VHH binders against Cytidine deaminase 5 (CDA5). Designs and how they scored, part 9

Target 1, 346 residues: Cytidine deaminase 5 (CDA5), of Arabidopsis thaliana (Mouse-ear cress) (q9s7l8)
Amino acid sequence: MAQQYKFVFTAEQAASEGVTDHKKLPKLIRKARNLVKAPSKVGAVGRASSGRFYLGVNVEFKGLLPHFSIHAEQFLIANLALNSEPKLTHLAVSDNGTVFQDPCYDCTRFLKEINNAHQIEILIKNAHGRDGSFKSLESHMPDEFGSESILSAEPSLLLMERDNCLALIDEDSAAGGISSNADLCSFLKLEALKAANKSYAPYRKCPSGVALFCEGEVYAGWYIETVDRTISLGPVQAALVDFIARGEGKGFDKITGAVLVEKKDAKVGQEDTARKLLEKIAAPNCDFKVFHCQEERKDWITGAVLVEKKDAKEGQEGKLLEKIAAPNCDFKVSHCDEELKDWIKL
Short names: E, the ipSAE of ESMFold2; O, the ipSAE of OpenDDE; V2, 0.75 times the mean of E and O plus 0.25 times the DockQ between their complexes.

## First folded at step 1 (VHH)

Design k9 (framework vhh_brivekimig_d4)
Fold by ESMFold2-Fast, scan of step 1:
Structure k9 (fold): chain B 346 residues (1-346), chain A 121 residues (1-121)
Amino acid sequence: as target 1 above (346 residues)
Amino acid sequence: EVQLVESGGGVVQPGGSLRLSCAASGFTFSSYSMSWVRQAPGKGPEWVSSISSSGSYILYADSVKGRFTISRDNSKNTLYLQMNSLRPEDTALYYCAREWKYPSGLHFDYSSQGTLVTVSS
């Protein structure tokens, strides 16, 4: 019949529940009690530019430190990424699926990584704490968008399509047994590599991906970095978002295979965290393998470039240095108006 | 079908000048940033210069800064490269390229034809 663990709604499906526009996001959280039977209560709901609505839940792992957990806002963003949504337009959060609360500061910093983050409207509590009103993220956090540190600007492209041009290292390409089936191991390696190629790692440049196997199905996710590494989402946590959203209520103890693909000697490694988490929650017979990748650069564009604002007044213009390299390389810009910003990021 | 047709190359002595042109068709030229890329004999492609969709912002490789000038005419769907004070190391096939963005960087879509610039005495 009806889908019990529903984490994505088309505009039509949301309308059938009485949610016809973003002003009804609070209503969707309250109705989620009847629509979603997730292990945790719905903690976040968002509307994407596509018109679809997405849910996020807080996921805590008994016996593990809080940094292993998935915050509802992180879940929502991973869910958007997994569904190739390039933009979040509206967000509301709750602590129990019934009462609204302001998004936590760390989670709103995660939102800043999204293209056009300053235009995201979030539900903020009124002074009496009863009702809320939508305010732009920039209005709620003006200090984060009014930065005078122009030369430290990083790309805000979390939800945009990417390909990190990663390939498996030859010594790690050999078939191994996740189970008694070597073909399964090869398939999981490819899925984890595909996930690593979608990984958002602009600050420390250590992309990674995970593929999980459960009862004939594969679930995948990738590392999603923020400027503050401590609030970044690990690839196994992102794969668990996919597992929860598409796994139709299966328990974690049904996960019998997992593959991590990450760079060899990565400064930000994922193996220890992934291994500890899977040992705690996955099937007792779960086989976990790590394979290494490296950038397969085309190397046809190398070097740094000097950017000059053509029509700037002499003595007022700045000089900008950008790195232009092979496709999917990182870049930095010191200052720009809206046109240059769109040109460089488009 | 995206078409980029370069012209204006030739043989010139060191210190000479050339003006390259690129006629674009098959896409909305005014919506894309454009670039010049060159490939010297026996070497890989090297990025030379880029210009924003409006023409307001311009980038140059350090090796050509102060000698080359990129410009565009959106009403004619044409990109230009004015090359002054040419050096033997500027000898290459020059390609017109349409830039597109990857989330973590830049990439160029360029023609297979190019225009040959030879600087020798």
Scores: ipSAE 0.000, ipTM 0.133, lowest interface PAE 18.1, mean pLDDT 71

Design n1 (framework vhh_7nfr_2)
Fold by ESMFold2-Fast, scan of step 1:
Structure n1 (fold): chain B 346 residues (1-346), chain A 123 residues (1-123)
Amino acid sequence: as target 1 above (346 residues)
Amino acid sequence: QVQLQESGGGLVQPGGSLRLSCAASGFTFSSYAMSWVRQAPGEGREWVSSISGSGGSTYYADSVKGRFTIARDNVKNTLYLLMDSLKSDDTAVYYCAKSYEDWGYLPTQFDYWGQGTQVTVSS
């Protein structure tokens, strides 16, 4: 049943299906519609800078308000993020799997969060309402890319690699609780923390992540924020994108465990939304736990590297002191020759 | 090879003005976006302002809009931050940062940083 659940295509795989370039993106939309167990009304296809093609489907949850839903464009962006794609180059959407349509306004605002968003090309209908052409996102939404549209201190860099430098603050911290990796709860905590560390939360500074357990496999996702909170993607929804894309058609009712990692007393909390969604769709006995995190090293990491020639005589030895500043708290010690290793102190 | 050197910081009274400079060398200055980032003692880093390689686009944090102006001189390979109506909350070490591309504005997109210059707004 693998073919029914493909959400990522290599250039070769797309070509085998008649899609040799981005101009044929609409031909992949039919596949996106047919990948959802229930009929999908909207699909999305995108081409990444890697040359791979990505699919997105609209996901609605019965008995829940529309804001719990995952729009096809949100699905596609989460799918790109889950696969570490740094850039989206081309996008096409459809409401019936055969005819493309202009993306919805709210969804195009979500696209604005992507690095280099103004250069993303989207398929837009011509004045005749029949044929279309690729236009830059900036050309389609010029007012969104003016200087006044940069409303926050940290401009949009969604899809860029990131580390939020978060660590668990609960007494049963993953670091302290690790014993032979057989504890499912400890494993889910680590996966949810890893997801929270990838979370895009530039406006409200409340990153979060979710890990889901289903039949021996773990699926994860993270909060993806937009300046307008109503179109942001919650971490449980993002984890469900991973579940749909990699879960090979398993039903949500097979999810038996879930962990959320978020900041304590977060300005934008995810617990209530995640709990309500899981109660409606997951297994009746699904365990849901929340753990809290805090920023450990978001500030500058500074260190001195002492480099000295080991064979130099005392009077000829020079010491070079260099300040190392890590912009993202991802401080890495260079692996060097055994002799130089003895002289590095951080 | 790549070097960024900040200058122009100092002690100033509330309501005062300062001009920060960043002298850049070792790369084609006009081809890269440049930014100012600040860090107050005990606080995280805060992005302040960015300018595109050509100087055609400028962006500001909400906390400094209308008070700070970012500018560049591509002939002299120098980035500037003109600070007006300074507040005590502007007290921080100000860093000059080079993007690895023409449009990057977060620390994760910066490949080189200067050593920083201290700005203190007191009394």
Scores: ipSAE 0.000, ipTM 0.107, lowest interface PAE 21.9, mean pLDDT 72

Design n10 (framework vhh_7nfr_2)
Fold by ESMFold2-Fast, scan of step 1:
Structure n10 (fold): chain B 346 residues (1-346), chain A 123 residues (1-123)
Amino acid sequence: as target 1 above (346 residues)
Amino acid sequence: QVQLQESGGGLVQPGGSLRLSCAASGFTFSDYDMSWVRQAPGEGREWVSSISGSGDSTYYADSVKGRFTIARDNVKNTLYLLMDSLKSDDTAVYYCAKHRYTGFWSKPDYDYWGQGTQVTVSS
């Protein structure tokens, strides 16, 4: 039973590996070193607010530039997101279990995107370099926390549940075509769309998702943006985190299909990066297709809300919306929405 | 050697519920996407629902969305279809099917159609 790959541990399972609390996180990093077939120089381990422990490993791709790689901390955050964990409480990184390492500057900036980031405790080297102590991310990087108030705006912060309200605009999908013979392509398109709807893209507003097919199973991941796009995690890399975590040691060369869903006129496109990566690692016969999505903006419901809010007394807005809106549609009025403000003026 | 055995059909009043089961053998069940397909008297086969090998992703025909739930038990190698708010139009023989893909963009050919299980919704 101990031979199975594990990237997620309950508190009880972690205790069986000698990790009775967050102070013993480095014990899991040595195990993580043997779970990935790709070269790994650094591992990461985190504790979520649920009490579960998560592993992250460095994934490098031979023949590709470093920006294609997945840093152990990025792997861990994607792993948390894939398991719907709302908060990270503690993080430790190590050079294959031999020594503790401070998280790199880029990775600490990536962590800053997480809800409650100021309270995340990271293991920092003490003055002697042999041991470490947990220190809040805010105390490690105090100057960084005063400058990024924009993250308070919707959509919600990284690791918070979200729905980007995206729908496919491809001709076959726009026609609503479903048949008695559903295509593998249809499954991957829908899975990639589901992933795109979970995508965190607050700065450039270009959410995207990827679905991968391997030996009867689908693996998925989504774009996770940072203020510096060079340290953002692409959707194909996020899908590979899912593949590594759930694929039980299968090689990348077994991936035979992939679909990317992204906005039609995205200012930040993912196609070129995804295609180059898949060409290097996936099966030689791997098919890769890109489909486009757009926000399902219900302008009629937005307009109806503004008209009735103008006429209705305070507190009656929700009652009127319940009579008009479909049960499956949740409309939220943004207090700082410039577009809604312009409609009220007219 | 792939075998699929459907059960759980029967006669039910409109608005009633039924639970269909499909026992699978002869392949690694958790590695394959599975579907339910139905055939009404005198009509062609219609896809109803599909589920990924892990069970994490489910897909439904518009005609059954919100009324039917597909599920699987990979320990018992069994596929399920939970049918609520049944309508006369749901009357059909229901078949479970293992997906077969000859290429990435090919429509699935369904491996192994059992005898099916008859569902009759009648007032």
Scores: ipSAE 0.000, ipTM 0.252, lowest interface PAE 15.0, mean pLDDT 73

Design n11 (framework vhh_7nfr_2; at its last look DockQ between E and O 0.01; V2 from the best seeds 0.00; counts 0 for: pae E 7.0 > 2, placed apart)
Fold by ESMFold2-Fast, scan of step 1:
Structure n11 (fold): chain B 346 residues (1-346), chain A 123 residues (1-123)
Amino acid sequence: as target 1 above (346 residues)
Amino acid sequence: QVQLQESGGGLVQPGGSLRLSCAASGFTFSSYEMSWVRQAPGEGREWVSSISGSGGSTYYADSVKGRFTIARDNVKNTLYLLMDSLKSDDTAVYYCARSHYKWGTPFRDMDVWGQGTQVTVSS
């Protein structure tokens, strides 16, 4: 009992609907309206490097301002992240759920955050508006590539495996996990922390995650940041993507519990937005709690500290970059000279 | 230096036609969505029309749909607004703007503006 709730298709499942490759993405847009139970028309369809096909729908919330909404392209990218897809290969978008159209600027800028952005092919209409052809994101937006950005310094880009090394500061999560009086809160707290550790927040360094509880099941999502804050996807919105994609058509009014994990006094806070959204859509008695996290202390090292020195473009001095190695990371020292030798910590 | 310069405005009688042009310089014109926005005397700005970078997708406000046509020439770096069946309510300063569709809103966001060209529809 399932086709009508699918937001993810294996290559075999897509082929059974006549979608054998990326060239059939326009066909998937038309077919998706009969395959997905969603609050809105399918507005984005994509193919991942795994060969799986993904759908995105626009989600608007009755009585809330448009900026609370989830755009179809945000939905699709969040769904890729939730399914641990490392790369998006092809994308087609639609504003009417029937015919493809050129992606909006916000969509293309969000795609630029992805690790293989320069290789993503988007379906673009020709100059006569008749047909379309796949064009690389880089060739479609050359002015957005080639300039150095803060992303060049990030250890992991969007859709790459990420661990923000965050720990809760408000409570002992292990103690909470074994308490019968706090079992649900403990489960949601741990799932929200896991989500915050996957959060993509390279510009303002304020990762966050949300876990939602509905009828015995947990749904989770995390903040996905873009250079323009207004097109970023909030953690509640990301968790609602998971809820819609896996919740088999359940109404938002069945959500009875929610936990947000974010940094205390974060430069970009999520609490007010999350609370307002949940008050509007969730069960009237939904229990919403906020817990705070921080990066594990530098003096609490479980691995080696990596020291990397790079020469400055116009100077004789090098740029010193210090990283804390993950437990599974090879211990590497890059361009370390005699003066930096004593700064390597094991 | 990024610049947009409009031309083609003027006085026209109701039912008449005008063609507005916008010359763009200082950026890769074909990579950006472009829009026309108007401001009538004593009123706020109203979005009129937008066109994708390739020219393959066009969008119109309900007030001008079927009467106005937006077009672009990516070789000449020029945006056009072909205005037909003009009404007195179309009287406004028309601005060329570099734009993008903004998620979570029904509106285009504009980051570069021209100086405007006056269109007056009167008998």
Scores: ipSAE 0.006, ipTM 0.406, lowest interface PAE 11.3, mean pLDDT 77
Fold by ESMFold2, look of step 2:
Structure n11 (fold): chain B 346 residues (1-346), chain A 123 residues (1-123)
Amino acid sequence: as target 1 above (346 residues)
Amino acid sequence: QVQLQESGGGLVQPGGSLRLSCAASGFTFSSYEMSWVRQAPGEGREWVSSISGSGGSTYYADSVKGRFTIARDNVKNTLYLLMDSLKSDDTAVYYCARSHYKWGTPFRDMDVWGQGTQVTVSS
């Protein structure tokens, strides 16, 4: 059987569809639009720096307000993030398959969270032209870009690899039964925590992650924050991107379990929004649980090896771990050029 | 060529400790989540612990929390599992595994496996 629910193409797979370079990006737009289940069919196609091509589709939820929806561009970016793509290089968006237009204002602001946003090439093609042309996001919307328009110099931008170093709070870390296999809730809790550790939440510092369960498979996503929080992408919506991209056409009504992990007393809490969405779309009586996390304290360790560079210059330190350790911790210090002979103990 | 090689297994008494090592080569070690998975005689594979590429986040199965510690040295490309308070139920072959490119997937989507090292806990 021919695959009908494909959202990621290798360079070779894209070439089989006639996309031999970025100028042929429009050849995938009909495939993207055919994957849309909403009445308004918007497709997005993106090329990542890896050479892979990604599809994005709009997602609408019957009976919920439009701000719960996922724009095709948001879908695409979440799909890139879930696949650890570091850069989006080219983007094409169309709601009719023949005219390719700018992202809307809100989607442009969403795209600006990407570390190379000013260099993203947007395909512009009107119905009259024989061939489309690419235009950088910066050149199209110059009022939105400049030295002051660039996101802060912090290393954790939307598509950059990150690790929030979160752990469950004590009350939530003891959940689960005695078994040789993890129960479903404990497994989803772990997957949601892993997702929260990838979350992009630089403004309010409230990372969160969601894991969804459907027919033996787990789907995950994380909160993607923007400066204007009204256009941020919630962790449930990001997990639904994963579900649609990998779920082989399964309906949302087959989702039977879900876990959210978020920080305790978060300024930007996700529980109420997640519950409202899942109650509307998931299986009746879907089991939805919420657990809480916090940043791990760097001053508390149970065992450590510190390695310093052998030839480090004055005023520079090559520390791997802090020297402060928990009670009863075995502790050794070594230089980075030496063979590691010491081991971590509890 | 991508390779994972475990070492450090052996016979220990209940309550004892053991350190497993996994030497990685042929890939950018710090870019990947790494995991320990074990298989007891006559049983399926059981996920034990995982650690993020940076080493900043660690994850444990309920059966080993508080007794096992996962760690990595990204300079020497080595993954560790420090096992303490060992009990007979910990007897298994322990495998080092690299997570597949897909994020958030179960251990069955791990794309590189070591040959395993035997841990036996008996009196």
Scores: ipSAE 0.104, ipTM 0.608, lowest interface PAE 7.0, mean pLDDT 77
Fold by OpenDDE, look of step 2:
Structure n11 (fold): chain B 346 residues (1-346), chain A 123 residues (1-123)
Amino acid sequence: as target 1 above (346 residues)
Amino acid sequence: QVQLQESGGGLVQPGGSLRLSCAASGFTFSSYEMSWVRQAPGEGREWVSSISGSGGSTYYADSVKGRFTIARDNVKNTLYLLMDSLKSDDTAVYYCARSHYKWGTPFRDMDVWGQGTQVTVSS
């Protein structure tokens, strides 16, 4: 039974399914699509740099507007993030199991937030094509890339490991328990905080995390922001990805507890959206609590040296350092034509 | 130039059927979700149906579910709407639209519109 709800495959497991390389990604698409609990069945299959394969499925919420829905690509990316995968290398998406198409505009933008987005290859296969072909994500640009995509000069660092250095505000630390269980509430609060600390929110600086409780299990997710906030994945949605991936087919209506952690007076608050979504999908008696956190990050990095190959495209590592380092950080970039080993000696 | 052109509208009796077509040009048709939206006189626009780029996924408003069928031919760059069991309430100008996004409301996600075709259901 456990195999039926499998969203992550090791290389060995994938091989047992006949997926021995990225060209065989389509072999897992049926498994993905069969996991969809919606009329429209969209499957996504991705290969991570670790060699593991990840599935994504679309999620629709009955009675809610489409913006609450999770696209298969988004699911996959969230699944990668939840499993601490640093890179996506190959992606295949299909809504019928035969034709593999480019990600939609929104998902393309979402994918472009990934640190190695320029290396991601997408499977394109037409109905008449036998094996399809891979093309670079970078080659897939929407016809109208409006000025809205350039809202921030922030680097694309999605899937990069991060710690937002958030701490709970003291006034919220003494808050009561979920379902009269103070211990459970405390645990969920901590899990939500951990999630918030992993949240990718570089543009509006409003990280958030959610922990869900269902039948003795905890599921967590965090806010994944895009330049266009309308494409962002909310923390509840991300937590639901975890719920779906590990919940063994449990219904959302079995969720009886939820905790949101977000910054106090966040410009981009998640509470209203989270509440609306949970009210619709969770158990009627779901206890939803909101706690607030604040950033306690200290810019402790005061010096850094980045060594890159001369022909290397602008890496995301330098951008990351610029983002997290102290304002007065002595940051140096060195380029090497030869083996990097020789430059460390300089 | 990106363009959508509807056709197939007309006068039909209640219970009748119509087939609308939308010819697309100026963009990679198969890469976009396409939609039908209608507007009755004095009313706002109402989303009717959408179909994914590949045609593998279809969506319908509750008001037309079971009666209307959306389809597409990506070789011909044409979107279709098969309308069966037409009612007086189906009287509207029907627009073909290209979906740029899948987020949010259907109207917000549509960036290209045709001129529309009139459908009148009357006894």
Scores: ipSAE 0.020, ipTM 0.367, lowest interface PAE 5.7, mean pLDDT 84
ESMFold2 (binder alone), look of step 2: mean pLDDT 87; pTM 0.883

Design n12 (framework vhh_7nfr_2)
Fold by ESMFold2-Fast, scan of step 1:
Structure n12 (fold): chain B 346 residues (1-346), chain A 123 residues (1-123)
Amino acid sequence: as target 1 above (346 residues)
Amino acid sequence: QVQLQESGGGLVQPGGSLRLSCAASGFTFDSYAMSWVRQAPGEGREWVSSISGSGGETYYADSVKGRFTIARDNVKNTLYLLMDSLKSDDTAVYYCAKYRSGWTFHPSQYDYWGQGTQVTVSS
């Protein structure tokens, strides 16, 4: 009962809403649209490898330019990231829950940032027909699975575990220490820093995170980057995805506090965009503050390494994708399919 | 599967002390904020206290500030509530609660709950 209005569903909960297979995915979009104040008619629904279903809605902000908006596919990807889902298996886009639509080209390219992108099946409408069929993302846009963007940045690891090893700079650390009597701003600062440490920023190297406060709840999100000419998702927009997905239909005008954490010398900063957005949608008295962070690493090796699994499982040859970091930093290892190893090489 | 199991409740005299424990399993304990929520007889749920995953940040309801201390042991996957100077108004079932991700201070919005442990403050 409590799950009928959520943006995240177990397989059992989705079945109770009539979604028993991937062809019924658009039915979940109807539920989500009743819960948002945005004037959007477009939605997205995805199935993760965990068996859970995720919803995305297009969010437009009155009085702001379209580049401030959140596309339904971006919403869905942020929702997957917020729930630590490592893989997306199927995606469908619909404007009414019954008519399938092709994902927008920029959003489709955004999907290629996911570590299992070649395996994602998206519902594509026939050019001359009204029906659609699931087609792999790579088959839909083969020329976009190329070398240059991968060679110039980290491998496509958007949904893999990440720690950017960021710490607040001395001035910001001194302003708000950790204590049992800490004010809300100090708490939001630490939550925004945690979000920044999860930020996917392989092209511009400017990770950032945002924490929002609304009526006793804290919502957080982080910058999710794609190649320069496609749509990246800002940290305030990502935090608003968390707000919409977990906020039970609360209006943006109830947001009374916000903190942004970003690098002091960021080539691309988030402050101006975040401030303009919050001024238009948040409570008139919303307290918005910006704090700065820096990497704790100086000499570190970045990249993904495909290695043989060191498990004692006879007859099973697996490959692990490992991100290597300098001493004093965390690194993560993830298993990759045989097909993926062919275009991600180190 | 997320499981939360409270213990340490009981009958205590006004002015006494109790330590509640919550054993957590089925998730990466140190990655999540944890909370205590109570429900007095015939009343709605009341948020009592919350602690960050690292234990670095704590928050308390005004009714318990200065008397209660929330703590955690991330090696043992255990959440604690240390209750001093107990009052009759502290009589309630105390629940260990986890939000799916991030934070909530609204007592009705937690995703995962323990079975509760009864605290009775009476002569």
Scores: ipSAE 0.000, ipTM 0.136, lowest interface PAE 19.5, mean pLDDT 72

Design n13 (framework vhh_7nfr_2)
Fold by ESMFold2-Fast, scan of step 1:
Structure n13 (fold): chain B 346 residues (1-346), chain A 123 residues (1-123)
Amino acid sequence: as target 1 above (346 residues)
Amino acid sequence: QVQLQESGGGLVQPGGSLRLSCAASGFTFSSYAMSWVRQAPGEGREWVSSIYSGGSSTYYADSVKGRFTIARDNVKNTLYLLMDSLKSDDTAVYYCAKTPYGEFHNPEWYDYWGQGTQVTVSS
């Protein structure tokens, strides 16, 4: 029988592998371990609110420091994010596919970033170390779920839909399309920007994304931050999760193109880490490029519309807009709703 | 097991609109660029539009720019072509195809697995 590469299963597909409920999740880890050439004894498997099952494996890179590595739990969370899963319901970790293991403390803190973290059930070893039982993440580490919230001002949490409203600096306008190497670079740039716009970076505000090209296919991933930067997942690592999960067993040495999009003024940049990793694992002639982004500029024309008043005197509208609009603003005068008049007075 | 199934074609009057769909199965749809290609009676295949794997980058033939919109749903493994302001010259069988990156103008290199869907624009 030929080996199949799978990191995402429907409920029906999981049942065909003998996984009929969440208590049998460790069985899928055994399958995932056989897909990794490097010896890895730790794997993760999770169930999403959609009913799909997701796998995670440890990924280590020969000759690189451990901080370049992807933990199985990080892999699983990135895999969920890449498939637009809004919630994780159950998680199990095993070092050999049969013996239950508690998730590492750093990885459980990573799980805390998820929007439904207090409801996630994780498989925890019993006092005798033979069997496990599912316990809520909150009950396992209640001190981490106190009333204090560092992210109280954040509009969305990890796995929630987000748009960082980033645009490329010095974006070129394309008129006609003709097949070329420049077209591929432009495409990877836009895919990396799309990834950066999904990036979870609430603590340091430095979102980033990576797109990889391999044999006619594109793989992408984004920076996923935690309060402790040492357990954050870099955008190139997240893109490699996508590559492993969807690449049907291709080697990293088949990656021939890569683009990173990150902020120009990022306090913590990703370029050096991404370049070092790709130089080690990708094709010898892999073309790696970095482009910069910034938050979308506010539309002054839209702002100008909100300062128009219905009873403004002739000649006063232009004077009011000149005080509020930015220099060289091309504005149009329009009437505002009654309730908005008080807002524009401030 | 790989399959592409086009649908949504039909008879429409000039100036009308149609929405074509392409249901994909048997491969990782979200990993591949996809294109729409059309073939009028007695003519060769003409590239119409392409969309890259993430959906953020789209390309159009000059003959359809401003009238057609290509879109994809990677969760449902479906490709779409929204056709507005249809002209008699748009009459053709429309095929969806898996597309090599950087090779949009080479429809001969595309992977076709479907029967196509007929679009007829006539008064």
Scores: ipSAE 0.000, ipTM 0.213, lowest interface PAE 15.8, mean pLDDT 73

